VH-VL binders against q10081. Designs and how they scored, part 20

Target 1, 150 residues: q10081
Amino acid sequence: MSNLEFVYKYFNSLDVKELYDIYLLRTNVFVVEQKCAYPEVDEIDLKCGHLMLRNANGKLVAYARLIPEQQQTVRIGRVVVDPDERKNGYGRKLMLQALETSKQEFSSSKTFVLSSQEYAQPLYRSVGFKKCSDAYLEDGIPHVEMRLEL
Key: E = the ipSAE of ESMFold2; O = the ipSAE of OpenDDE; V2 = 0.75 times the mean of E and O plus 0.25 times the DockQ between their complexes.

## First folded at step 8 (VH-VL; framework fv_temelimab)

Design e6 (at its last look DockQ between E and O 0.70; V2 from the best seeds 0.00; counts 0 for: pae E 5.0 > 2)
Fold by OpenDDE, look of step 8:
Structure e6 (fold): chain C 150 residues (1-150), chain A 121 residues (1-121), chain B 106 residues (1-106)
Amino acid sequence: as target 1 above (150 residues)
Amino acid sequence: QVQLVQSGAEVKKPGSSVKVSCKASGYTFTDYYMHWVRQAPGQGLEWIGAIDPSDSYTDYNQKFKGRATITADKSTSTAYMELSSLRSEDTAVYYCAREWEDTYMVPFDYWGQGTLVTVSS
Amino acid sequence: QIQLTQSPSSLSASVGDRVTITCSASQSISYMYWYQQKPGKAPKAWIYDASSLESGVPSRFSGSGSGTDYTLTISSLQPEDFATYYCQQYSSYPLTFGGGTKVEIK
């Protein structure tokens, strides 16, 4: 819990190592661990914010995208914690920071939305999100839409 | 230390209702989901549902939807599971189980001692 | 819902034996967990994320698998290992458990 560092950057400000770390973590989890082949890297990466959590060793232990949408809405996506770094509460820390960063970067933001894999709902609920849709399949994985109004 | 203490054994008639309690201590009650799982005699485990004590949001196994009601009292750090229209098949040990904060971990790290509910005419 | 089928439902073994328990899912899952349960007691978290041992679990235990097929292995059975083991998935609701595998003394 100590010596953690949050870094928020837009795509054009990412250095090669940061981008590499992000894509490595995302693909290892969303593609390899979850056995899901899909266009993991997309154009949204070019336009969204990238929230990185690193430990004292400089390792990327958690990550999320912050995507501004219309009507004072921010979508949080690609929420991931390194498999070797789980059990440390990084997911919750990441989400809390994501909300805080969103409020700072996107002033007047009032609504936060995300697509949660069903098993991940408790993480998002722990920071105030509520399910607002029935289950649907996204890339073959059960998801639900979740929303937080502030 | 984390403790989950459940209410005592119940004997019920078919068609009646039972409400089992689970008092939590040793941690912040509202920070963790509380699940309910049952186990029929000599059988496996069956998930009933869960509650977020912070706002009382619930998730249910559709099998029990309409019959099971899960609630939480923050003031007493107690979760409840009420099952109505009881049937003989509902005879089981009912457990409350805390979910760890990180969803990537084992979901149920602490369990109550269990409550036997016997449904018999 | 995702059905989990454990095999065998029960087995008899001796101290020192290698024991293998399998859990098969009706569809691919992402996260598999194992619990140990002794008579009259609540289940205990045993293995998480298919292959990671819970704190306090002896190293003679191991877990493996992916997709639909998972395995719990005890390299050398000890007296305290006689219990019932359950697999559980947290990939989709409702959460489901395997039928259990009772490891008995031969």
Scores: ipSAE 0.024, ipTM 0.683, lowest interface PAE 4.3, mean pLDDT 91
Fold by ESMFold2, look of step 8:
Structure e6 (fold): chain C 150 residues (1-150), chain A 121 residues (1-121), chain B 106 residues (1-106)
Amino acid sequence: as target 1 above (150 residues)
Amino acid sequence: QVQLVQSGAEVKKPGSSVKVSCKASGYTFTDYYMHWVRQAPGQGLEWIGAIDPSDSYTDYNQKFKGRATITADKSTSTAYMELSSLRSEDTAVYYCAREWEDTYMVPFDYWGQGTLVTVSS
Amino acid sequence: QIQLTQSPSSLSASVGDRVTITCSASQSISYMYWYQQKPGKAPKAWIYDASSLESGVPSRFSGSGSGTDYTLTISSLQPEDFATYYCQQYSSYPLTFGGGTKVEIK
């Protein structure tokens, strides 16, 4: 008995509706809600894993992308929760699943990294990430690099 | 029932220090950031800093660097804010406030009752 | 540091009036939060993510806005709405608040 389902697919396995749902959620939050004009859809999407959280009605309520990098590292990016689904703990559930899925899909992984807007640090700290840089600008917005080692 | 109970009012001389406590109950203390915010009489709210009680990681408003020290005691579920080198303009009500650690959340969902610190000659 | 400017700093209105409070940010921000504070009490979370009401907040309250310009509206002012309202940004440190808007019932 589950209202929630995690779905993980590499880009070439996404169907058209899944891709639409992902881009709608990402652009509505990162571009529209956050008022930040930038090329939100990028070429990294073609070469990474896409982790989706769907509710019982099939709505995409949370999403992250998992990007394998050199030196046994996985970058987690585009972490987002549907605005209407916030305060349900889905951000933390998504991050925990992202770590578990990364270990299964990239079995040599030992380091996890992400670029966090300053407001999102508490979420990433809650699953073990620690700040590892001073603030820097990404698309005009302050970010910090965060890292988790196994 | 989430509750943040702060220590009582303090009267201090200029140049001294004050340490305000904030005891948390009704939730898992280490799951939430604790913030400190002050309000001078008849004035607005000013953020002092925050602590992650799970590992004592802190962030401070640069205005208070070198004067404010925020700590947490996991065994008693209590956060502390110490302000040194007090001046008369530090007279304020000092609040602790809880933040939920999830994306795009209301950062100060529960507040302590406030601790009046009066700094006078 | 992101500065938040609230307008008006105070207002007086009658029960039943529509009241609008504005908050302008010195640069575009991702999210605006609102707090209600009664005299002698701690602030209470009131509106999060610009437009979402916190639990227990009456439906006569609403929030809107994006970028640099945000509003809190009370559609039909009630006696219990006498308070000071503060906006807050959590887009970057240091966290900052607006100067407050004191709402008084005539």
Scores: ipSAE 0.267, ipTM 0.757, lowest interface PAE 5.0, mean pLDDT 89
ESMFold2 (binder alone), look of step 8: mean pLDDT 90; pTM 0.923

## First folded at step 10 (VH-VL; framework fv_temelimab)

Design f1 (at its last look DockQ between E and O 0.62; V2 from the best seeds 0.00; counts 0 for: pae E 4.8 > 2)
Fold by ESMFold2, look of step 10:
Structure f1 (fold): chain C 150 residues (1-150), chain A 121 residues (1-121), chain B 106 residues (1-106)
Amino acid sequence: as target 1 above (150 residues)
Amino acid sequence: QVQLVQSGAEVKKPGSSVKVSCKASGYTFTDYYMHWVRQAPGQGLEWIGEIDPSDSYTDYNQKFKGRATITADKSTSTAYMELSSLRSEDTAVYYCAREWEDTYMVPFDYWGQGTLVTVSS
Amino acid sequence: QIQLTQSPSSLSASVGDRVTITCSASQSINYMYWYQQKPGKAPKAWIYGASSLESGVPSRFSGSGSGTDYTLTISSLQPEDFATYYCQQYSSYPLTFGGGTKVEIK
């Protein structure tokens, strides 16, 4: 697949179509597919970066948000791939780009963190994240903290 | 092509230990977790534990209460599973299995051929 | 520890039959995974993400479910489908498998 395009914007730079695409993708997977009745849209969206992967037709195929935290840390959240676009390696490509984009946008960043559902750990391991906590429940679903140090 | 080749069958006495090897080829050994799963005769599958070959991080099923030790030698691309204080219910086929990086797919995409360990006196 | 209960434990069926295998989890999980195992062989990846088929799996296989209840269905059983099928979860450690469902020729 040629002509994949990564687009990164802070919230205030998103246009309405981009915001629609992001929320459609996130809700279709996290709320509808996963049957998790929790507030998907939150106030963190207003103060973070939004990383989009679009295919040649302009379809949003993968997304993550990049949240700067204290102590030179970036939190990666809401990692999602369009259900119809799975098996193309977009999850791994997205994670690699998230690391690259964070280095460009947050030049002092040394630590990357995320909260992973257990089944998703292999994706994050493939780009260098390591489990760094015991399992905990988030809305009744087991999660672990994962961390990557540069 | 990806291959996981395990050591041969073993017969052990109760109270002894066994160390099963799993040699990986056809991929970068340190990029993927390795898991160990066993299957007693006529029974289902039971997860023993996992290892990250890059740094030797491990996690174990508590059922084995410290009897299982999983190691990796990245210079030979070989994972090992040692089970100590063997008892008759440890008779099983022991498999190594590679963790797949895209977890929307099945997490164990390649399996070794299995090693039969028989515990009898 | 999440227990996975498969039903039935075994079944006998004829070629052409519709076969349904269930896997019930002791608590809600994200996704169910399925393996096919033939005698003397290691398990093979079969269904992932609850409903997606692995490469080379015939379209007569389907998976469905969410939460605690998941199914694998074979719409028209073929001779090569006689095997044992296992469900597996990766939502909580330790990773666990169902007890298996053996599908035999009647």
Scores: ipSAE 0.305, ipTM 0.772, lowest interface PAE 4.8, mean pLDDT 88
Fold by OpenDDE, look of step 10:
Structure f1 (fold): chain C 150 residues (1-150), chain A 121 residues (1-121), chain B 106 residues (1-106)
Amino acid sequence: as target 1 above (150 residues)
Amino acid sequence: QVQLVQSGAEVKKPGSSVKVSCKASGYTFTDYYMHWVRQAPGQGLEWIGEIDPSDSYTDYNQKFKGRATITADKSTSTAYMELSSLRSEDTAVYYCAREWEDTYMVPFDYWGQGTLVTVSS
Amino acid sequence: QIQLTQSPSSLSASVGDRVTITCSASQSINYMYWYQQKPGKAPKAWIYGASSLESGVPSRFSGSGSGTDYTLTISSLQPEDFATYYCQQYSSYPLTFGGGTKVEIK
């Protein structure tokens, strides 16, 4: 874990390899592993920040995007950990860094929100998020809204 | 290493209460939800409730609402489950279990050794 | 609540046999989780995400499924695999478990 590196970039600063790695990881998990066909790549990618976690070998092991919203709110989305790397606690590490990076990039932000697949709540709960909505369907998958006030 | 050590076996009469403890070590107690699950003899697993030790938030299986009380003591890293108005059908092994934070992993990664609670006249 | 129907409730098998355990949910879920329990012991985390293994779980174990139907498979049963297996869902509260499948030696 000591050789991990976080990199935060906006879309226009991503190189081709970084973009490739992000989309490969996202599609392999959200589309293939979860068996959900939906427009995974969207226009939000063009406007948001991209947080990448790489190991010592340069492999993208985890990823999230940070989306600034109105009312001093930051939405954290597309949180994903590589299937081969899920025993190392990278999810929690990613979320903690996401919060720190958000504070740096969006200094006025106090509220953090995300749409969690129901089974994924433990990850977000571990860093202080609380469920704040009833269940709803997103692309046919049950979700809940979660919120953290800092 | 992570360890959950529970209190010893209990024998109770119907109508009484029992309070089982679960002492956690090897990790930051307040960073993880603690759950309680029971198993009647020869039967399956039944979820009782959960607690966030950081702020003592709790949620319960409706089946136990009004009878089960889950608490946590940060100073001793100990979670508690109290069950009142005991019935014979409450006879079971009671487990505490830590909620794993990894999104894709099995939710309950560490379990206590279990506490047998016997309810009989 | 989400009901999990596990089948069979028990089975007898020999070392080397292929064993299949099914868990059916009353409504669609994203992932099914599995625990292994031996007599007198607490359950152990075993299979997650319908396709991945917990640390220390032998490769002969696998999970599969989607929607409402999930399966745990042991490709070649070994002596240490005789135990009771439980499925579990975390898609909605209250959290629920299947009834369990006891894998016994024939």
Scores: ipSAE 0.157, ipTM 0.729, lowest interface PAE 3.2, mean pLDDT 91
ESMFold2 (binder alone), look of step 10: mean pLDDT 91; pTM 0.936

Design f2 (at its last look DockQ between E and O 0.63; V2 from the best seeds 0.00; counts 0 for: pae E 6.6 > 2)
Fold by OpenDDE, look of step 10:
Structure f2 (fold): chain C 150 residues (1-150), chain A 121 residues (1-121), chain B 106 residues (1-106)
Amino acid sequence: as target 1 above (150 residues)
Amino acid sequence: QVQLVQSGAEVKKPGSSVKVSCKASGYTFTDYYMHWVRQAPGQGLEWIGEIDPSDSYTDYNQKFKGRATITADKSTSTAYMELSSLRSEDTAVYYCAREWEDTYMVPFDYWGQGTLVTVSS
Amino acid sequence: QIQLTQSPSSLSASVGDRVTITCSASQSISYMYWYQQKPGKAPKAWIYGASSLESGVPSRFSGSGSGTDYTLTISSLQPEDFATYYCQQYRSYPLTFGGGTKVEIK
């Protein structure tokens, strides 16, 4: 149970292997598995925080971006769990840690928001997020805005 | 181990109400949404509604709005579904089902054993 | 609401047969979910996403599809596979299920 490790770094502190692991996982899921061609790597990566979850073997099993916004808001993005690791509850662990890390890094944060693919809502709902918008398309995929007030 | 144990079969008259219970164990009750789904004899599955036990947030299928009431008791880890103004077409097996949080997994991972509600004159 | 249409509603097959069940959605969805139900029992989580399997589901089961059309396939039907299968969407509320496909012994 204690074989998991969370690591939070900003872009300039990532080593080459960490960056590689992040982009490999993101592209394999968001582009390949979801069959969606879009600019997966973007400039937000340069400015946001990167939350990594690794197992005892050092494998990146889950990842998320933490993006500070105005009005004491933090956006959580690119939430992903390795396809081979999706039965271990890592998604929920990741989200709980994302909230905790956000509070530590952004002490004034009160609001958390994210754009959820419609099928992914149960993950975010499990940690208290509520849908706060109608469905909209993002890169051709239906999404909903979700919000958590703490 | 996760278990959902429902109350026993009910026989009701038209116009009456029925309240089915679903006792959860083996996990933190307040961490997961609970859903209610029914199945008429020989028919498919129909979603009734959901509840977040942590704050008692609910949402319903419009078909049942005004007649269905879903509640949760944190102290006993029990969810309830009450259906009023019963009709013969409400005759069905009623299931509670837990919503799993994993993004890619099947949403309803655990189900109660079902409760048969028979509505007849 | 999103309507899910399953086809066929029932089929008869023999052990060893390839079985294909289709679920068509009235709107585009990202993932289709599948449940297996045997008589007198509650549905069981079976297939999630487009092609991923739940723990304990035999490899002879697979899912495929995108957009509005999804398919569950049994490559070689086994005796324990005779059951009713339901598709389900979590794209929008109200949550909805397909009408079911009963796989019977030929």
Scores: ipSAE 0.340, ipTM 0.799, lowest interface PAE 1.9, mean pLDDT 92
Fold by ESMFold2, look of step 10:
Formats: sequence, C-alpha cells, structure tokens
Structure f2 (fold): chain C 150 residues (1-150), chain A 121 residues (1-121), chain B 106 residues (1-106)
Amino acid sequence: as target 1 above (150 residues)
Amino acid sequence: QVQLVQSGAEVKKPGSSVKVSCKASGYTFTDYYMHWVRQAPGQGLEWIGEIDPSDSYTDYNQKFKGRATITADKSTSTAYMELSSLRSEDTAVYYCAREWEDTYMVPFDYWGQGTLVTVSS
Amino acid sequence: QIQLTQSPSSLSASVGDRVTITCSASQSISYMYWYQQKPGKAPKAWIYGASSLESGVPSRFSGSGSGTDYTLTISSLQPEDFATYYCQQYRSYPLTFGGGTKVEIK
C-alpha cells in the first residue's frame, strides 16, 4: 500500500513551510497551469481548515480546504493534486478523507457543497456529490454547484 | 490490466435496433464513467453519451436522445449501448471508452476495439 | 455546444519535418485533449490537458494553447507518426471532437 499521510490544520496552526507548500501547489495549478489570473490566495484561507496529503518523502501531493458555512454546511474548495502525482487516484482519496475529517472537526455538519468545473463532476459524483445547479460562470469558467447530504 | 472488449460486428436493416456490449476487466467497473463514441466511415469522432455504472446515471448528446439507451450490468462488468430506428447514416464503428479523472485532467484513457455496425437494406 | 475546428484537415510531410496542427474552440476552454488514431485502430490518448503527454508518447510531441486556440506540434516527424490526430474538449456537454488532421507521408 501507499505510505501516505493526511495532515489537517486550521490556518493558525500551519507552520510557514506548510503554508508555502500549499500556496505553491495551488498557484502553480490554478493560476499558472490553468492560465487564469485571479486572486487565488484569499481571506477565506485565514478562517478555514487545510487538509494536506503527503507522501513518505514529505512531499505535498494533494490539498483541499474545508470551509464551515451556515446551516450546518461545509464547503470543500481548492481541490488539487500535484501535477506529477496525477493518475494515482489521489483526488478520490483526498475527497473521501475531506468528508471524514469534516465529520470529525465539524460534528454538527449535515451538508457538503462545492463549486465544480463541469469536467470535474465525475470525481465528486464518485464520492456522493450530485449536481444541484445549472452552469454558471466563475472567473469566466463554467461551474456547477454540487451537494452531498448526510 | 485494464481491458475493454466489445461485441462483434453487426449488419442491420433501416428501422431496426442494435445493442453493442463492452465488457470491462482489470479494474473496479463501478469506479469509472463509461462513454460511447462513434466514427462513421472516413469521418471524425462523435460522442453519444455516458453512464456512471455505480448507479446507472446517464447523460446523452441531444442528437441521440430518444434513440440511444446506455445501460450497465454491475454483476458482469458490462456496459451496453442500444441505438434504435437505425438509418444508413448510423453506419459507423462504435467505441466504448473509460474516463479517468483526477482533478483537472480527464482523458479517455482506455478504449474498446470498436464494433462496426453497418445499416443497409 | 462547443465546436472544435481543426486545421489543416490533412497534410503531407517528410520524415524530419516540424508539423503543427491547430484546434480552435468556439468558446474559451482551459484544457484540450488530443488522440492519435491509426487506420483500423481505436484512438489512443496522446496529450491530456493542454500540454501533458501520455505515458509512452515521444518527447518530440508537444501541446500548447489556451482560451480558444490550441496546437499539437511534432518537432521532427518520424515514420510511426503518420496517423490522424483529433482534439477533444471536456469543458461542457455535449463532449465534442475536432474533425481530425490526417498526417501523411509526402
């Protein structure tokens, strides 16, 4: 089996190297690879949980943020896998762990939501999310809202 | 080792129907979407639709809605595509293709060998 | 629906030539997928995203582009590269393919 480790921390518990690793991974994919200029680092990061997947060498291979919202809801955002680690199923593994960690850390949560680019729906559907909106533009890119109810 | 094996070639008359099978092996059938794509002689590729084998959720190219039916049998790891009211323009090679997803990179990574369907009187 | 227009529809080239194939989308997209197909065979995944090579694809192949305009380039054409190449989008439904570019020996 893979020697993988999940690490979950609120912002104030991140050390500077963890924060560096997170922003490097996020900006390299969301801004550089996707060629989409926008304020990728935002104030939500200060008020949410950060879920990291690291391999045996300590490399950050996948990441998501868990954002508590009103109405017993957790939003999962910034779902990303390191480009060199793709096609290993880490996206699905990350999503399953995001749900489990949310249950542990936000015990009253009943609803999970995310905003998905249209092509990414199969990943989220594989862990129980269902589309709940028509397509809309976010920073010029088509998205759909997806939801999972406990 | 991932493999998609399709049923054999078929010759059909206009107005009839055809059902093509795609048997999957070497992976967990219900973990991946399956797609159907066709290619008319000398022409390009055309997407027909998709199925999530885990719960039979389907989506279709509107061009084929009402004529195409995509199904999956979890017990045999087999996907099916049925096309009704056949016309000569439906003569094509029909492929099944597996979708792989990991965040933002989602290719059709494995394809069946193709099934030639010929519609002629 | 997003239309993909490939150019050229066919080309003839010599071994060693640099070959560039274009794919233009009717709407902006972030990623393009490319497939190689040889006669009588199923398509093979070749380039995913705009620029990532599938395993076993020679480094003489490259992909690039953003927005509506994408390219596949072969830096030095080899005999085994004579095939038809298709672009594909998975940004919105229905999924669509380009019309194909047949690369033939001159």
Scores: ipSAE 0.071, ipTM 0.699, lowest interface PAE 6.6, mean pLDDT 88
ESMFold2 (binder alone), look of step 10: mean pLDDT 91; pTM 0.931

Design f3 (at its last look DockQ between E and O 0.51; V2 from the best seeds 0.00; counts 0 for: pae E 4.8 > 2)
Fold by OpenDDE, look of step 10:
Structure f3 (fold): chain C 150 residues (1-150), chain A 121 residues (1-121), chain B 106 residues (1-106)
Amino acid sequence: as target 1 above (150 residues)
Amino acid sequence: QVQLVQSGAEVKKPGSSVKVSCKASGYTFTDYYMHWVRQAPGQGLEWIGEIDPSDSYTDYNQKFKGRATITADKSTSTAYMELSSLRSEDTAVYYCAREWEDEYMVPFDYWGQGTLVTVSS
Amino acid sequence: QIQLTQSPSSLSASVGDRVTITCSASQSISYMYWYQQKPGKAPKAWIYGASSLESGVPSRFSGSGSGTDYTLTISSLQPEDFATYYCQQYSSYPLTFGGGTKVEIK
């Protein structure tokens, strides 16, 4: 774990390999593993920040995007850990870094929100998020809104 | 190495209370929710409740609301489950279980060894 | 609450057999989780999602399903696999388990 590296870039600063790695990981998990056909790549990618976690070999092992919203709010989305790299605590590490990076990039932000698949709540709970909505469907998958105020 | 060590077996009379302990080690106690699950002899698993040791937030199965109290002592990294107004049907092995944070993994990754609580006249 | 109906409650099989355990939820859930329990021991984390294994779980185990119907499969039963298996959901509170399936030696 000592050889991990976080890299935060906006879309226009991503090189072709970085973009490829991000989309490969996202589609393999959110589309293929979760058996959900939806427009995974969207226009939000053009406007948000991209947080990448790589291991010593340069492999993208985890990823999230940071989306600034109104009212001093940052939305954290597309949180994903490589299936072959799970059980290493990368999800928690990613979320902690996401919060830290958000504070640096969006200094006025105090509220963090995300849409969690119901089963994924433990990850977000571990860093202080709490459920703040009833269940709803997103692309046919049950979700809940979660919030953290710092 | 993560370990959850529970208190010893209890024999109780109907109407009394029992308090089971679960001492955690090998990880940061306050970073993970702790759950309590019981299993009657020869039966399945039943969720009792949970606690966030960081702020002592709790949630319970409605079946046990009013009778079950889950607490945590951060100084000793120990979670507790107290069940009052004991009945014969409360006879079971009681487990503490840690909630893992990985969104893709099985939620309860580590379990205590279990505590048998026998309720009899 | 979400009820999980596990089938069968028990089965007898021989070493080398293919074993299939089903778990049906009263409503749609995102993922089904599975635990293995041996007599006198606490449950062990075993299967999550679709075909994903906990560390140390043999590849002969697999999980599949979506919506309300999920399955745990053992492609070739081994002596150490005789145990009780439980499904579990974390989609809504209260958290619930299936009734369990005891896999016994024939």
Scores: ipSAE 0.421, ipTM 0.818, lowest interface PAE 1.6, mean pLDDT 93
Fold by ESMFold2, look of step 10:
Structure f3 (fold): chain C 150 residues (1-150), chain A 121 residues (1-121), chain B 106 residues (1-106)
Amino acid sequence: as target 1 above (150 residues)
Amino acid sequence: QVQLVQSGAEVKKPGSSVKVSCKASGYTFTDYYMHWVRQAPGQGLEWIGEIDPSDSYTDYNQKFKGRATITADKSTSTAYMELSSLRSEDTAVYYCAREWEDEYMVPFDYWGQGTLVTVSS
Amino acid sequence: QIQLTQSPSSLSASVGDRVTITCSASQSISYMYWYQQKPGKAPKAWIYGASSLESGVPSRFSGSGSGTDYTLTISSLQPEDFATYYCQQYSSYPLTFGGGTKVEIK
C-alpha cells in the first residue's frame, strides 16, 4: 500500500496509454468477466474525471469515474478493481480517495451518488453510502441508488 | 479477532415469541450490516433479514415480514432477532452473520455459532 | 425471488475422487457465492465471485460458471472436505441459498 499512487485527470488530460489502461480494465471486468454485452464505453467518459490507482510497478489496479451533476452532486461510476489485485482493500481505498478528490476538484459538491448492483452495496456502505431507492432494473439486472451527504 | 457470540438454545411453545441475541466484538459494530439466517434440522439456509446497526435500518424477507423484528444495541454491540407467533416449522438453528465490506464479492465473512430454537408443545 | 437449485443433493465419494457440484439460478446473475458447512458448525465462506477462493481454501477447490449455471469442483477429495456445500446469490433481494449438497464418505 505505501507505494500506491492515485492519479486524477479530466478526460482531455489523459494520455493514450492511460486511456488504453482504463478501457482494458473496464472491459475485462464489466464485459468479459461478467459476460455482459453492454456498450461499456460511452460519451460520459468525454465529460468526466478519471481516478486511477496504480501500484509501484505502474499497473492500473483500480479505477472510478467522477461525474459532476446538478445540485452540487457528484456521481461515482465504473468502480472496478483488477481481478488479480482483489483482496488487497483497493476498492475501499479507491472510494475514500474518490470522495476526497471530488471535494478538492468540485469545491461545491455536497452529495455523492451511485447506482449499485445489490452485491456491491457492502463496499459503498463501508465508506458511508446508504441505499436511497427501491431496486430497479437496468438491462434486466437489479440496481439500487445509493447516496452520501456531507 | 472478529467474533459473533449468540445466546443459548431455547425451547418454546407454539404461539409464543423468541428473541435471539448476537454480541459482536473485534471490529466496529456500527460499520457493518448484520444478517440473520436460519437452518431447519437437516435442511438448507434461509435468509431472514438485515440491519444497519448505525441507524437501525432493516429489511426483511417477505416470508417473515410482520413476525420478525431485528434490532441492534450500539452500546453493547449486540444485534437481536425476535420471531413471534411461533409454529413448529420455525424450529431451526438461527445464525447471525456479518456482511463483508470490501472487495464487493463475499457478503458473509463471519458467522455466529448458532442458536437452536425448538418449537413444540 | 431468485431460486437456486443445487445438484446433487447428496453424493458419496472416496478420498482422491473428483467431485462436481452444480447450482442453477432461475434467472441470470453476475456472481455466485459458496459456503462450506460441517456438522454442528456454522457455514464458512469458501468461494466468492463464482471462481475466487477465500483465504485458506485449498487449491483443489475451484468455482466456475456464469449466467444461470455455476459449479464447484474438488479435484482430489480429501478427508477434511466431507461437508455440505451451499451456493448463494446476492443479485436480488431476498437473498437466497441453494438447498445444499452433502458430500459423504463412500
Scores: ipSAE 0.297, ipTM 0.774, lowest interface PAE 4.8, mean pLDDT 89
ESMFold2 (binder alone), look of step 10: mean pLDDT 91; pTM 0.932

